# VH-VL binders against Lysosomal thioesterase PPT2 (PPT2), part 32

Target 1, 268 residues: Lysosomal thioesterase PPT2 (PPT2), of Homo sapiens (Human) (q9umr5)
Amino acid sequence: SYKPVIVVHGLFDSSYSFRHLLEYINETHPGTVVTVLDLFDGRESLRPLWEQVQGFREAVVPIMAKAPQGVHLICYSQGGLVCRALLSVMDDHNVDSFISLSSPQMGQYGDTDYLKWLFPTSMRSNLYRICYSPWGQEFSICNYWHDPHHDDLYLNASSFLALINGERDHPNATVWRKNFLRVGHLVLIGGPDDGVITPWQSSFFGFYDANETVLEMEEQLVYLRDSFGLKTLLARGAIVRCPMAGISHTAWHSNRTLYETCIEPWLS
Key: E = the ipSAE of ESMFold2; O = the ipSAE of OpenDDE; V2 = 0.75 times the mean of E and O plus 0.25 times the DockQ between their complexes.

## First folded at step 16 (VH-VL; framework fv_nofazinlimab)

Design p44 (from p39 with heavy chain I52F; at its last look DockQ between E and O 0.72; V2 from the best seeds 0.80)
Fold by ESMFold2, look of step 16:
Structure p44 (fold): chain C 268 residues (1-268), chain A 123 residues (1-123), chain B 112 residues (1-112)
Amino acid sequence: as target 1 above (268 residues)
Amino acid sequence: QVQLVQSGAEVKKPGSSVKVSCKASGGTFSYYAISWVRQAPGQGLEYLGWIFPMFGIAKYNEKFKGRVTITADKSTSTAYMELSSLRSEDTAVYYCARGPGFSDYWEGYFDYWGQGTMVTVSS
Amino acid sequence: DVVMTQSPLSLPVTLGQPASISCRSSQSLVYRDGNTYLYWFQQRPGQSPRRLIYKVSNRDSGVPDRFSGSGSGTDFTLKISRVEAEDVGVYYCMQATHRPYTFGQGTKLEIK
């Protein structure tokens, strides 16, 4: 039988958005128990990510406890950051496949067109002043805002991303790394035509340097220092990269070819 | 110039609710939070919570344990604070004030205040 | 909640003399971005509060030079170099580094 699948949605998203993904799983793996978590829907997805992690943790604990052989996580967009934090803070998770579906794993720096009501004007070069303040950190987008031109401020003031990336020292860093490394596979999915995740390579742990040149995962300091286990996972053969062109941000969970190519093989 | 104009004084019975309005002008209403602060007679200032109309999100001081609800109507540039299950200790002047935002005015930590609304809870 | 403690609570002062108001917080007000979100307000009799000082030491527009703020960490001071009759009122400190925002209990300034 197939391991249960837990789905965690993204920004301005809800459990209904995954109806097609549910259909694909039911058709290809009949009998799979799939739970799409109905928490922090819509505008509630703007709540601080640590609050979301706490709420999702409470929801996943009983599911994991009832599945001793393990579970899979499919985590979309902002939800991929929630899931990575879950894997770090839970000393008792039993996740086999962590499927990161177009998630800004190294952060976000751009795309006011998709989120026009958040950024009515082009503000990305100045948003660091707001995002790294106590006010800005009350909002999920600012929790993973990563301004490559203000790295010291990011490192000091990011309340979420800099911590789960191990970019800022904290007393739980060793325990979080140990917990994260218990995952069986890390499946990274994304592509150049996403239109929202900026740079799109953030979904593969790539990100901008100070010149806005994208450095790949293996060139990132968090990888080189193995801050939360990326180098260890790669050496173990546990990282799967599945890029796919031609898919917009809202279509990742409703594309059958993407599902069959990048998701289905990991839903053992 | 931002200006905040509040609704008039109210007298309420214990156990009922009150809803105070705060109409904003002279700025883009959606781009900054509207915060609420109260002041009991002869006492200091106490923070209640905020709403950020652009995101449609409110947050509350937990001290009020779900008795406070803050809303906004963007079409009228008006924020509202509703306090339920009123007690005599809720007798106070209720102020709205400009909070921070996501614009040039993001640092508006109570830099503009409404005139206040007296709410009296009387048996 | 962060407790903001002001002293004195009552401050009678002779016209033209200096005045000093202390504000102490129960926790550091330095946020991770390096800023200190400490504010001072004046409430004249019968009026709404008015912000005087933002982020410890910055005077708002239209606030006279005789007002100044200082301090760091947990200890802050509002000074009035020469008190004028129009300065009568209650002065509050407030912190916005931590949630919920909290105010000091107020210092009532009166002319002797």
Scores: ipSAE 0.752, ipTM 0.883, lowest interface PAE 1.1, mean pLDDT 91
Fold by OpenDDE, look of step 16:
Structure p44 (fold): chain C 268 residues (1-268), chain A 123 residues (1-123), chain B 112 residues (1-112)
Amino acid sequence: as target 1 above (268 residues)
Amino acid sequence: QVQLVQSGAEVKKPGSSVKVSCKASGGTFSYYAISWVRQAPGQGLEYLGWIFPMFGIAKYNEKFKGRVTITADKSTSTAYMELSSLRSEDTAVYYCARGPGFSDYWEGYFDYWGQGTMVTVSS
Amino acid sequence: DVVMTQSPLSLPVTLGQPASISCRSSQSLVYRDGNTYLYWFQQRPGQSPRRLIYKVSNRDSGVPDRFSGSGSGTDFTLKISRVEAEDVGVYYCMQATHRPYTFGQGTKLEIK
């Protein structure tokens, strides 16, 4: 039998968003038990990510316990960060494939319609003022806001991304790295036409430097320092990068070609 | 100019609930949270919680968790605070205030206050 | 919860004389962003609270320059260089660095 698949949604999403993905999985891997976790839906997805991590952890633990052979995680958008954090805090997870589906794994610093809608009074260059404040950190979006022009603020005030990245020292960094390295494969999916994840390379742990030049994963300090295990994972062939053009952010979970190319191979 | 106008005084029995409204004007409702603070007669100020209407998310002082519900209607620029299971100790003037919020100058923490709503709980 | 302790609780002052109110927090109010979210409010008799100072030392528009805020970490002070009759009321400090937001007990300023 196929390993169970656990799906974690993104910001403002619900289980309904993954109806096509479920169909695809059922078609290509009949009998697969797919669980789309119906937690923190809609506006509740704005809750602090650590709160979400705790909630999702409670939901996945029983599933993992019933699947001794392992499970697959498909985590979309903001959900990808939630899942990475889950794998970092769980010392006994049994995740075979962690599929990060267009997730801002290295953070967000975009000025898209998505951002403008959420922050109508601020340009991206000024969002650091809000996002790195106590109040700002009460919202999930700010938990992975990564301002390349205010690195000090990011490193010091980010209550989530900087920690799971090991960019700020904390007592759990070593343990989290060890836990995360339990993953069998890290499948990174994203693309240049996403339109929301900014830069889109964030889905592949690329990100802006101080001049807003996009650097690749291997150029990032988190990789160079192996702060949470990226270098180690890459070295053992556990990282898969699957870029695809022509896919908008809201279509990553519904595109058949994307599924067949980037997701299906890791569900066997 | 920003104004917060609250609903009128309320007299309630113990065990009942009260819902106070706070209407904001000045064109900044969507950019700020509305916070609620109460003040018992002759006493200090106590924070209850806030709502950010744009996101539709509210946060509460845990002391009141389960009894306080804060909501907002963006279409009318109105925030609401409902307190249930009223006790005599809940007798107080309830204030709404603007903030926290998205301010470039970080001035949006409780910078404007409503006129207050007296809620009296008595048998 | 962060406890905010004001002193004194009662402050009788002669007109024209200076006044000083202390506010201490049970833990540091410096947030990770380097800012200190400490505020001062004035509540005149029968009125709603009015913010005077935000983030330790910044005066709101319309607040006379005779009001000043200072301090750092856990110790903060509101000063009035020359007390006027209109300054009668209760003054509160508030912290917003930690949830939940908490107020001091209030300091009642009266004219002797």
Scores: ipSAE 0.894, ipTM 0.939, lowest interface PAE 0.5, mean pLDDT 95
ESMFold2 (binder alone), look of step 16: mean pLDDT 89; pTM 0.911

Design p45 (from p39 with heavy chain G108D; at its last look DockQ between E and O 0.77; V2 from the best seeds 0.78)
Fold by OpenDDE, look of step 16:
Formats: structure tokens, C-alpha cells, sequence
Structure p45 (fold): chain C 268 residues (1-268), chain A 123 residues (1-123), chain B 112 residues (1-112)
């Protein structure tokens, strides 16, 4: 039988968003038990990510316990960060494939319509004033806001991304790295036409430098220092990068070609 | 200019509930939190919680152990604070205040206050 | 919860004389962003609280320059250089660095 698949949604999503993905999985891998976790849906997805991590952890632990052969995670958008954090804090997870589906893994610094409606009175360049405050950190989006022009604020005030990245020293960094490295494969999916994840390379752990030049994963300090295991994973062939053009952010879970090319191979 | 106008005084019995309203005008209501603070007669100020109307998310002072419910109606620019299982100790003036918020202004914590609503709990 | 301790609780002052109110927090109010979210409020008799100072030392618009805030870490001070009759009321410090937000006990300023 196929390993169970656990799906974690993104910001403002619900289980309904994954109806096509479920259909695809059922067609290509009949009998697969797919669980779309119905937690922190809609506006509740704005809650701090550590709160979400705790909730999702409680939900996945029983599933993993019933699947001694392992499970697959499909984590969409913000959910990808939740899942990465889950794998970091869980010392006994049995995740075979962690599929990060258009997730801002290296953070967000976008000025898109998606962000503008959340922060209508602030430009991207000014959001650091909000996001790195105590108030801002009450919201998930600010937990992975990564302002390349205010690196000091990011490193010091980010209560989530900087920690799971090991960019700020903390007592759990070594353990989290060890836990995360238990993953069989890290499948990174994203593309240039996403329109929300900014830069889109964030889905592949690329990100802006201080001049807003996009650097790839191998140029990032988190990779160079192997702060949470990216370098180690790459070295052992455990990282798969699957870029695809022509897919908007809200379509990553509903594109058959994307599924067949980037997701299906890792569900066997 | 920003104004917060609260509902009128309330007299309630112990065990009942009270719902106070706070209508905002003159500003961007949806992107600022509405915070609630109360003040017992002759006493200091106590924080209850806040809501961000745009998102519909509320945070509470855990001291109240779920007795406080804060809601908002974006269409009317009105926030509500409901306190249940009322006790005599809940007798106080309840204030709404603007902030924190998502704005270009760095300092928007509690920058505007309502006129207050007296809630009296007596048998 | 962070405990905010004001002193004195009662402050009788002669008109034209300076006044000083202390506020101490049970833990540092410096947030990770480097800012200190300490606020001062004035509540005149029969009125709602009014914010005077934000982030330790910044005066709100319309607040006379005779009001000033200072301090760092856990120790903060509100000063009034020359007390006027309109300054009568209760003054509160508040911290917003830590949840839940907490207020000092209040300092009642009266004219002798």
C-alpha cells in the first residue's frame, strides 16, 4: 500500500482548496489515505506560526504513529514553513517526502496584491516597522517577513523564520537540525509566475541580498553554515528542486502537469 | 479625526452577560485593532484584549479565562466586547481604544480612546 | 505578567513646581526590535485616558513640552517641568512589549 499523505494548507486556505490534488492522488495512487488537516483555516491562518505548529503537531502525531513505514507531507505556501518547523521540532517524525509546494521557505519580501490588502497603508519597504514589532509578530505573515534591508531587525525580531533557519542562535538549533535531517527527501516546488511568493526563488531557499539581487540557495548563509541542514541534505542527494513556469500561486495544487512532474514521483 | 463612540451605561445582575459596543469613525477602522480596557471605580486600568477587525482575530488577557469575547463588524466600523458570568468585581468603566494597527504610523498603540461605558453589576 | 510599579501613588504638587513619576517593570521592556514599548497616559477627572508619551520619550501631538519621558530597560520616569492646574489627574504607565499589556497602579497628581 501507498504511504499516507498529509496535506497542510496555506494562508487563508481550507481543505476545499485541495480537492483537485486529492483527485490526482486517487487516480495515480489509488488507495492512498490522504488527510488534509482542517486546522487554522481562513483567518485563523493568521495566528502565530508557532501556535499553528503546535496544533498541526498534535494532528500529525497520531497519523504518523499509525504509519510506521512513513508518511508524505504536502505543504502549500505558508504551510510549507509550518511543516519545516514541524520536522524541526519533532525528534521522532517519519516523513519520507516533504513536498514544499510554493512555500516562502526563505521568507517573504513582496509587495503584491496579496500583501497589500493585509497592509494597505504600508509599502513593502516600510513593513519592517510593523512586522518586527511585538504587534506584528502576532501574525503569521510577519513571522516569515524577511526584509533584506533590515537584516538586524529580521535576525533579532523574527520569532519564527530566523529561528527555524538557525540564523539566530538558540538552544534548540542543533536538535532542530538533527530532527529536520530525518526527512527522506525535500522536494522544493515553485516558479517565476507565482505572483505571490516574492521573490519566487524563496521557494527554493533563494532570496534577496542587501541590493535586492536574488541569490540562490548555495549562496545563502544558512546553506553555507548548514545551520538547519540544507547543505547536508543536498550533499546526500535529498533535495529535489522542481521549478515550473506558467503557474499562479493559487494553482499549484490544482495543476495536473505540475502534479505529475513534481509531486507524483514522490508519492510512491 | 478619529473618534470612538461607545454604547450607554449598563446595569446587570450577577451571572448575566453584557455587550458593549464601540463605533469608530474618521479613520481606517479595519486595519487598526480595537483594544478594550476597564477601570473599576477608584482603581487603575486593566487590559482585556483586542481585535483586528480586518482579520477578525482577537487576543485576550488570559486572566478572564474565556469570559471575554471581542468581535467586530467591519460594515459598521463597530467593535464589541462581551463579558459573561458577570460578578460584582466586574463593575467598571469599560473603554475601547484604537491600536495597535497596520499603518504607516509607527506609534499607534492606544492613541485614541472611547468615552467609556459604565457597567454596574449588582444583585 | 509584567508588573508595572509606579511611585509615588499620590503626588501633591504646588502650582508651578516640577513633578516626577517613576515606573518600574518587573522585566525589561526592550523588545527584540530594539524598541521599548512603554507608554504614559493621563486621565483627568471624569475623562477617558489620554496618551501623553509613546515609546518612553516621544510626546503625542498636542502634548505640552513641559511633559517629558525618559528611562530604559526597567526604569522609566515621567516629568512635568511646571505643573499647571489642568495637569490634575491620574497618570499611568503601560507596557506593550509583553503580552498581556499591563498598567501601573496610577499616580494621582493633585494641587496642594
Amino acid sequence: as target 1 above (268 residues)
Amino acid sequence: QVQLVQSGAEVKKPGSSVKVSCKASGGTFSYYAISWVRQAPGQGLEYLGWIIPMFGIAKYNEKFKGRVTITADKSTSTAYMELSSLRSEDTAVYYCARGPGFSDYWEDYFDYWGQGTMVTVSS
Amino acid sequence: DVVMTQSPLSLPVTLGQPASISCRSSQSLVYRDGNTYLYWFQQRPGQSPRRLIYKVSNRDSGVPDRFSGSGSGTDFTLKISRVEAEDVGVYYCMQATHRPYTFGQGTKLEIK
Scores: ipSAE 0.883, ipTM 0.930, lowest interface PAE 0.5, mean pLDDT 95
Fold by ESMFold2, look of step 16:
Structure p45 (fold): chain C 268 residues (1-268), chain A 123 residues (1-123), chain B 112 residues (1-112)
Amino acid sequence: as target 1 above (268 residues)
Amino acid sequence: QVQLVQSGAEVKKPGSSVKVSCKASGGTFSYYAISWVRQAPGQGLEYLGWIIPMFGIAKYNEKFKGRVTITADKSTSTAYMELSSLRSEDTAVYYCARGPGFSDYWEDYFDYWGQGTMVTVSS
Amino acid sequence: DVVMTQSPLSLPVTLGQPASISCRSSQSLVYRDGNTYLYWFQQRPGQSPRRLIYKVSNRDSGVPDRFSGSGSGTDFTLKISRVEAEDVGVYYCMQATHRPYTFGQGTKLEIK
């Protein structure tokens, strides 16, 4: 029998978006209990990420309690940040595979097809003024906005991403790292043709330096300092990188080849 | 020049509801918060909540969360505040004001105010 | 809720003389971004509030130079260098660093 799978959706998304993924799992792993969490749908996905983490935590606790052998997480886009925070705040999680499906793990900086209705193109260079304000931090996109040209504001004012990345010290940093390291595998999925995650390498913990040159995960201070456990996980052989070209942001959960290559092997 | 024009005065009975409108002109309605503030006769200002019309989400002062509903209609550039289960203590002038938004000019608070709407709750 | 305490609550002033209004918050109003979200409003008799000062010390366009704001942390002051008849009204401070946004009780400026 297969471990239960919990699916967490992204920005402006809903549980319906995963109908094809459910179909694939049913065909290849019959009998798998799959729960697509129906929380923070549509515009509700703009609520602060800590509110979303709290709500998703309440939903996953009973599922994990009924599956002592473990569960898998498949977390899409913004949902991958929610899931990574869950792994940090839950000292009793039993997640085996955390599958991060094109998620902005090191943040977002740039215009995207998804975000143009929020941010007219003229706003990008000034979003740090709004996003790092107390009002801006009440919105999920601002919780992971990462302006490489105002890194001091990001480090000081981010209420979410800088904390779960261990980029700003806080009383829970040691406990969160311990909890995160209990995961069996971290499966990172993304690709150059995503069109939304900017830079797309954020899905692999890469990000811009001050010149907008992408530094890979192993070049990031959070990795080098092992601030939340990435270096430890890599040394254990627990990080799987599964890049795939030719997939747009809305197609990651509806591409059969992507599922078979990057997801299916981890649904034990 | 942004203008906020509110609906006219209302006289209501206890236990009923009131819905005050705030029509915006001379700016980009969808991209900034419309906030609501009230002032009982002879008293100070009290914040109620806000909505950003583009996102269609509202936030409330917890004190009022069970009784206040704030909405917006982008097609008419109008925000609404509805207060239910009215009491005599809800007699006040209700103001709308422009708050922060995703615009270079609206990172600050309450630079434009509506003219106010007197709501009188009497038995 | 952050409590905003103004003093005095009533301020009779002779025309042409200076006026000073104090506003104290129960918590620091300095946010993590380095900004201090402290605002001053004037409400003339029978009118809507009007913003005078944003972020402690920045005067809005059209506000006379005789108005100035100062302060830091938890202690803030609005000053009018020479009171004019048009300055009669109630003055409010407001903080927006912490949710919910809160106002001071108001200071009623009157001409003696």
Scores: ipSAE 0.686, ipTM 0.845, lowest interface PAE 1.6, mean pLDDT 90
ESMFold2 (binder alone), look of step 16: mean pLDDT 88; pTM 0.905

Design p46 (from p39 with heavy chain I57Y; at its last look DockQ between E and O 0.74; V2 from the best seeds 0.78)
Fold by OpenDDE, look of step 16:
Structure p46 (fold): chain C 268 residues (1-268), chain A 123 residues (1-123), chain B 112 residues (1-112)
Amino acid sequence: as target 1 above (268 residues)
Amino acid sequence: QVQLVQSGAEVKKPGSSVKVSCKASGGTFSYYAISWVRQAPGQGLEYLGWIIPMFGYAKYNEKFKGRVTITADKSTSTAYMELSSLRSEDTAVYYCARGPGFSDYWEGYFDYWGQGTMVTVSS
Amino acid sequence: DVVMTQSPLSLPVTLGQPASISCRSSQSLVYRDGNTYLYWFQQRPGQSPRRLIYKVSNRDSGVPDRFSGSGSGTDFTLKISRVEAEDVGVYYCMQATHRPYTFGQGTKLEIK
């Protein structure tokens, strides 16, 4: 039988968003038990990501316990960060494939529609004033806001991304790295036409430098220092990068070609 | 100019619930949270919670352990605070205030206040 | 919760004389962003609270320059250089660095 698949949604999403993905999985891998976790839906997805991590952890632990052969994670958008954090804090997870589906793994720094909606009076260049405040950190989006022009604020005030990245020293960094390295494969999916993840290379752990030049994963300090295990994973062939053009952010979970090319190979 | 106008005084029995409204005007409702603070007679100020009206996302002071419910109607620019299982100790003037906010300069912590709503809980 | 302790609780002042109110927090109010989210409010008799100072030392618009805020870490002060009759009321400090937001007990300023 196929390993169970656990799906974690993104910002303002619900299980309904993954109806096509479920259909695809059922068609190509009949009998697969797919669980779309119905937690922190809609506006509740604005809750701090550590709160979400705790909630999702409680939900996945029983599933993993019933699947001794392992499970697959498909984590979409903001959910990808939640899942990465889950794998970092869980010392006994059995995740075979962690599929990060258009997730801002290296953070977000862009004036997207959802950003404008949440912060109507702020441009991305000024959002640091909000996101790195106590108030801002009450929102999931600010938990992975990564201002390349205010690196000091990011490193010091980010309560989530800087920690799971090991960019700020903390007592759990070594353990989290060890835990995360338990993953069989890290499948990174994203593309240039996403329109939300900014820069889109963030889905592949690329990101802006201080001049807003996009650097790839191998140029990032988190990679060079192997702060949470990216370098180690790459070295053992455990990282798969699957870029695809022509897909908007809200279509990553509903595109058949994307599924067949980037997701399906890792569900066997 | 920003104004917060609250509903009128309430007299309630113990065990009942009260719902206070706060209507915002001045075109700033979408840019700020609405916070609630109460003040018992002759006492200090106590924070209850806040809501972001545009999302309906609220945070509460855990001290109230679920007795407080904050909601909002963005179509009417009105926030609501409901307190259930009322006790005599809940007798207080309840204030709504603007903030925290989403301003670029981050000046929006409780910068405007409603006129207050007296809630009296008595048997 | 962060405990905010004001002193004195009662402050009788002669018109034209200076006044000083202390506010101490049970833990540092410096957030990771380097800012200190300490606020001062004035509540005149029968009125709603009015914000005077935000983030330790910034005066709100319309607040006379005779009001000033200072301090750092856990110790903060509100000063009135020359007390006027309209300054009668209760003054509160509030912290917003830590959840939940908490207020001091209040300092009642009266004219002698």
Scores: ipSAE 0.886, ipTM 0.930, lowest interface PAE 0.5, mean pLDDT 94
Fold by ESMFold2, look of step 16:
Structure p46 (fold): chain C 268 residues (1-268), chain A 123 residues (1-123), chain B 112 residues (1-112)
Amino acid sequence: as target 1 above (268 residues)
Amino acid sequence: QVQLVQSGAEVKKPGSSVKVSCKASGGTFSYYAISWVRQAPGQGLEYLGWIIPMFGYAKYNEKFKGRVTITADKSTSTAYMELSSLRSEDTAVYYCARGPGFSDYWEGYFDYWGQGTMVTVSS
Amino acid sequence: DVVMTQSPLSLPVTLGQPASISCRSSQSLVYRDGNTYLYWFQQRPGQSPRRLIYKVSNRDSGVPDRFSGSGSGTDFTLKISRVEAEDVGVYYCMQATHRPYTFGQGTKLEIK
C-alpha cells in the first residue's frame, strides 16, 4: 500500500488550501492516508520557525510511528523550511520523499506587493535592520530573510536559516547533516512565475551573490562544502528538480499538471 | 507623540477575572507591540506579554501563560489584557507600554507608558 | 530567565553630589547583531516609569545630560553627575536581548 503523506502549509495558510491536492492524491493513489497538519494557521504562521518546527515535530511523531515503512512530506512555501529543519533535528524520522513545493530554501530577498502589505513602510534594502535584531528574529519571515548585501549580519544573527544551511558553525551541524541524509529523495519544485519567492531559484537552493546575480545550487558554498548534505544527495541520485513556468505562488497545490508531473511519481 | 490611556481602577474577588484596556493615540498603533507590565505595591516591574494589533498576534511570558489573554481592537486603537483566576498576589498596578514594531521608528522598547490601572484582589 | 541584579537597593544621596547605580545580568546582553539591549527607567513617586537610557548609553530626548549610562557584557552603570530634588524615585534596568524581558529589582534614590 502507499506510504502516508504529511502536508505542511506555508505563511498565512490553512488546511483548506490543500483540498485540490488531497483530491489528486485520492484519485491517483486511492487508500493513501493523507494528513494536512492544521498547526500555526493564519497569523500563527508568523511564530518563530523553531517554535513551528517543535510543534510540527510533536504532530508527526505518532504518524511516523504508525508507518514504520516510511512517510512522504509535501511542504509548501515557508512549510518547506519547517520540513527541512524537521529532517535535520529528528534522529528518528522515516521520510522517503521530501517534496519541497515552491519553498524559499536559500532564503528570501524580495520586495513584492505581498511583502509590501506586511511591511508597508520598509523596503527590502532596509529590512535587515529589523530582521537581524532580536525583535525581528521572533518572526518567521525574518528567520529566512537573506540580505545578500549584509551577509555578515545574516551569518551572525539568523537564528534559523543560517543554522539549518550549515552557514554558521554550531555543535549540532554533524548530527543534523546525518539526519537529513536519511531522506530517500529531495524533490524541488518551483518556477519563474511564482511572484513571491525571490529569487524564485531559492526553491532549488539557488540564490543571489552580492551583485544580485543568481548562483545555482552547484555554485553555492553550502553545496560545495556539502554543509548539510546537498552534494552527497546529488551524487546519490536523490535530488529531483521539477521547474514549471506559469504557476503563481498560491496555485502550486491546485494545479493538476504540476501534481502529475512533479509530485505523483514520488508518492510510492 | 504617542499617548496610552488606561481604564480605571478595579476591585476584584479571588477567583474572578479582570480586563484592563489601553487606548493608543498619536499614531503607530497597528504595527507596534503593545506590551503589559505590572507592579505589585512597593515592588518592582514584571513583564506579562505583548500584542501587535495589525497581526492580532500575542505572545506571553510563560509564567502567566494560561491566565493572561492579550487582545486588540484596531477600529478603536485599544489593546486589552485579561487576567483570570485572580489571587491576592495579583494585586498590582498594571501598565501598558509601547514595544518594538515594524515601522521606520521600530525601536520602541517601552518608550511610552500608560498611566497604570490599579487592580486590587481582596476577599 | 535572565536575572538582572541592581546594587544598591537603597541609595541616599546628598543634593548636588553624584550617584551611581549598578546593574548586572546573569548572561551577556550582547546580541548577535552586535547591539546590547539594555535600558534604564526612572519612576518618580506616584508616576509611571519613564525611559532614560536606551541601548546602554544613549539618552532619550528630554533627559538631562547629568544622566549617563555605561557598561558592557554583563555589567552596567547609571550615573547622575549631580543629584537634584526631582531625581528622587526608583531606577530600574531592563534587558531586551533575551526573552522574556526582565527588570532589575529597582534602586530607590532618596535625598539624605
Scores: ipSAE 0.710, ipTM 0.859, lowest interface PAE 1.1, mean pLDDT 91
ESMFold2 (binder alone), look of step 16: mean pLDDT 88; pTM 0.905

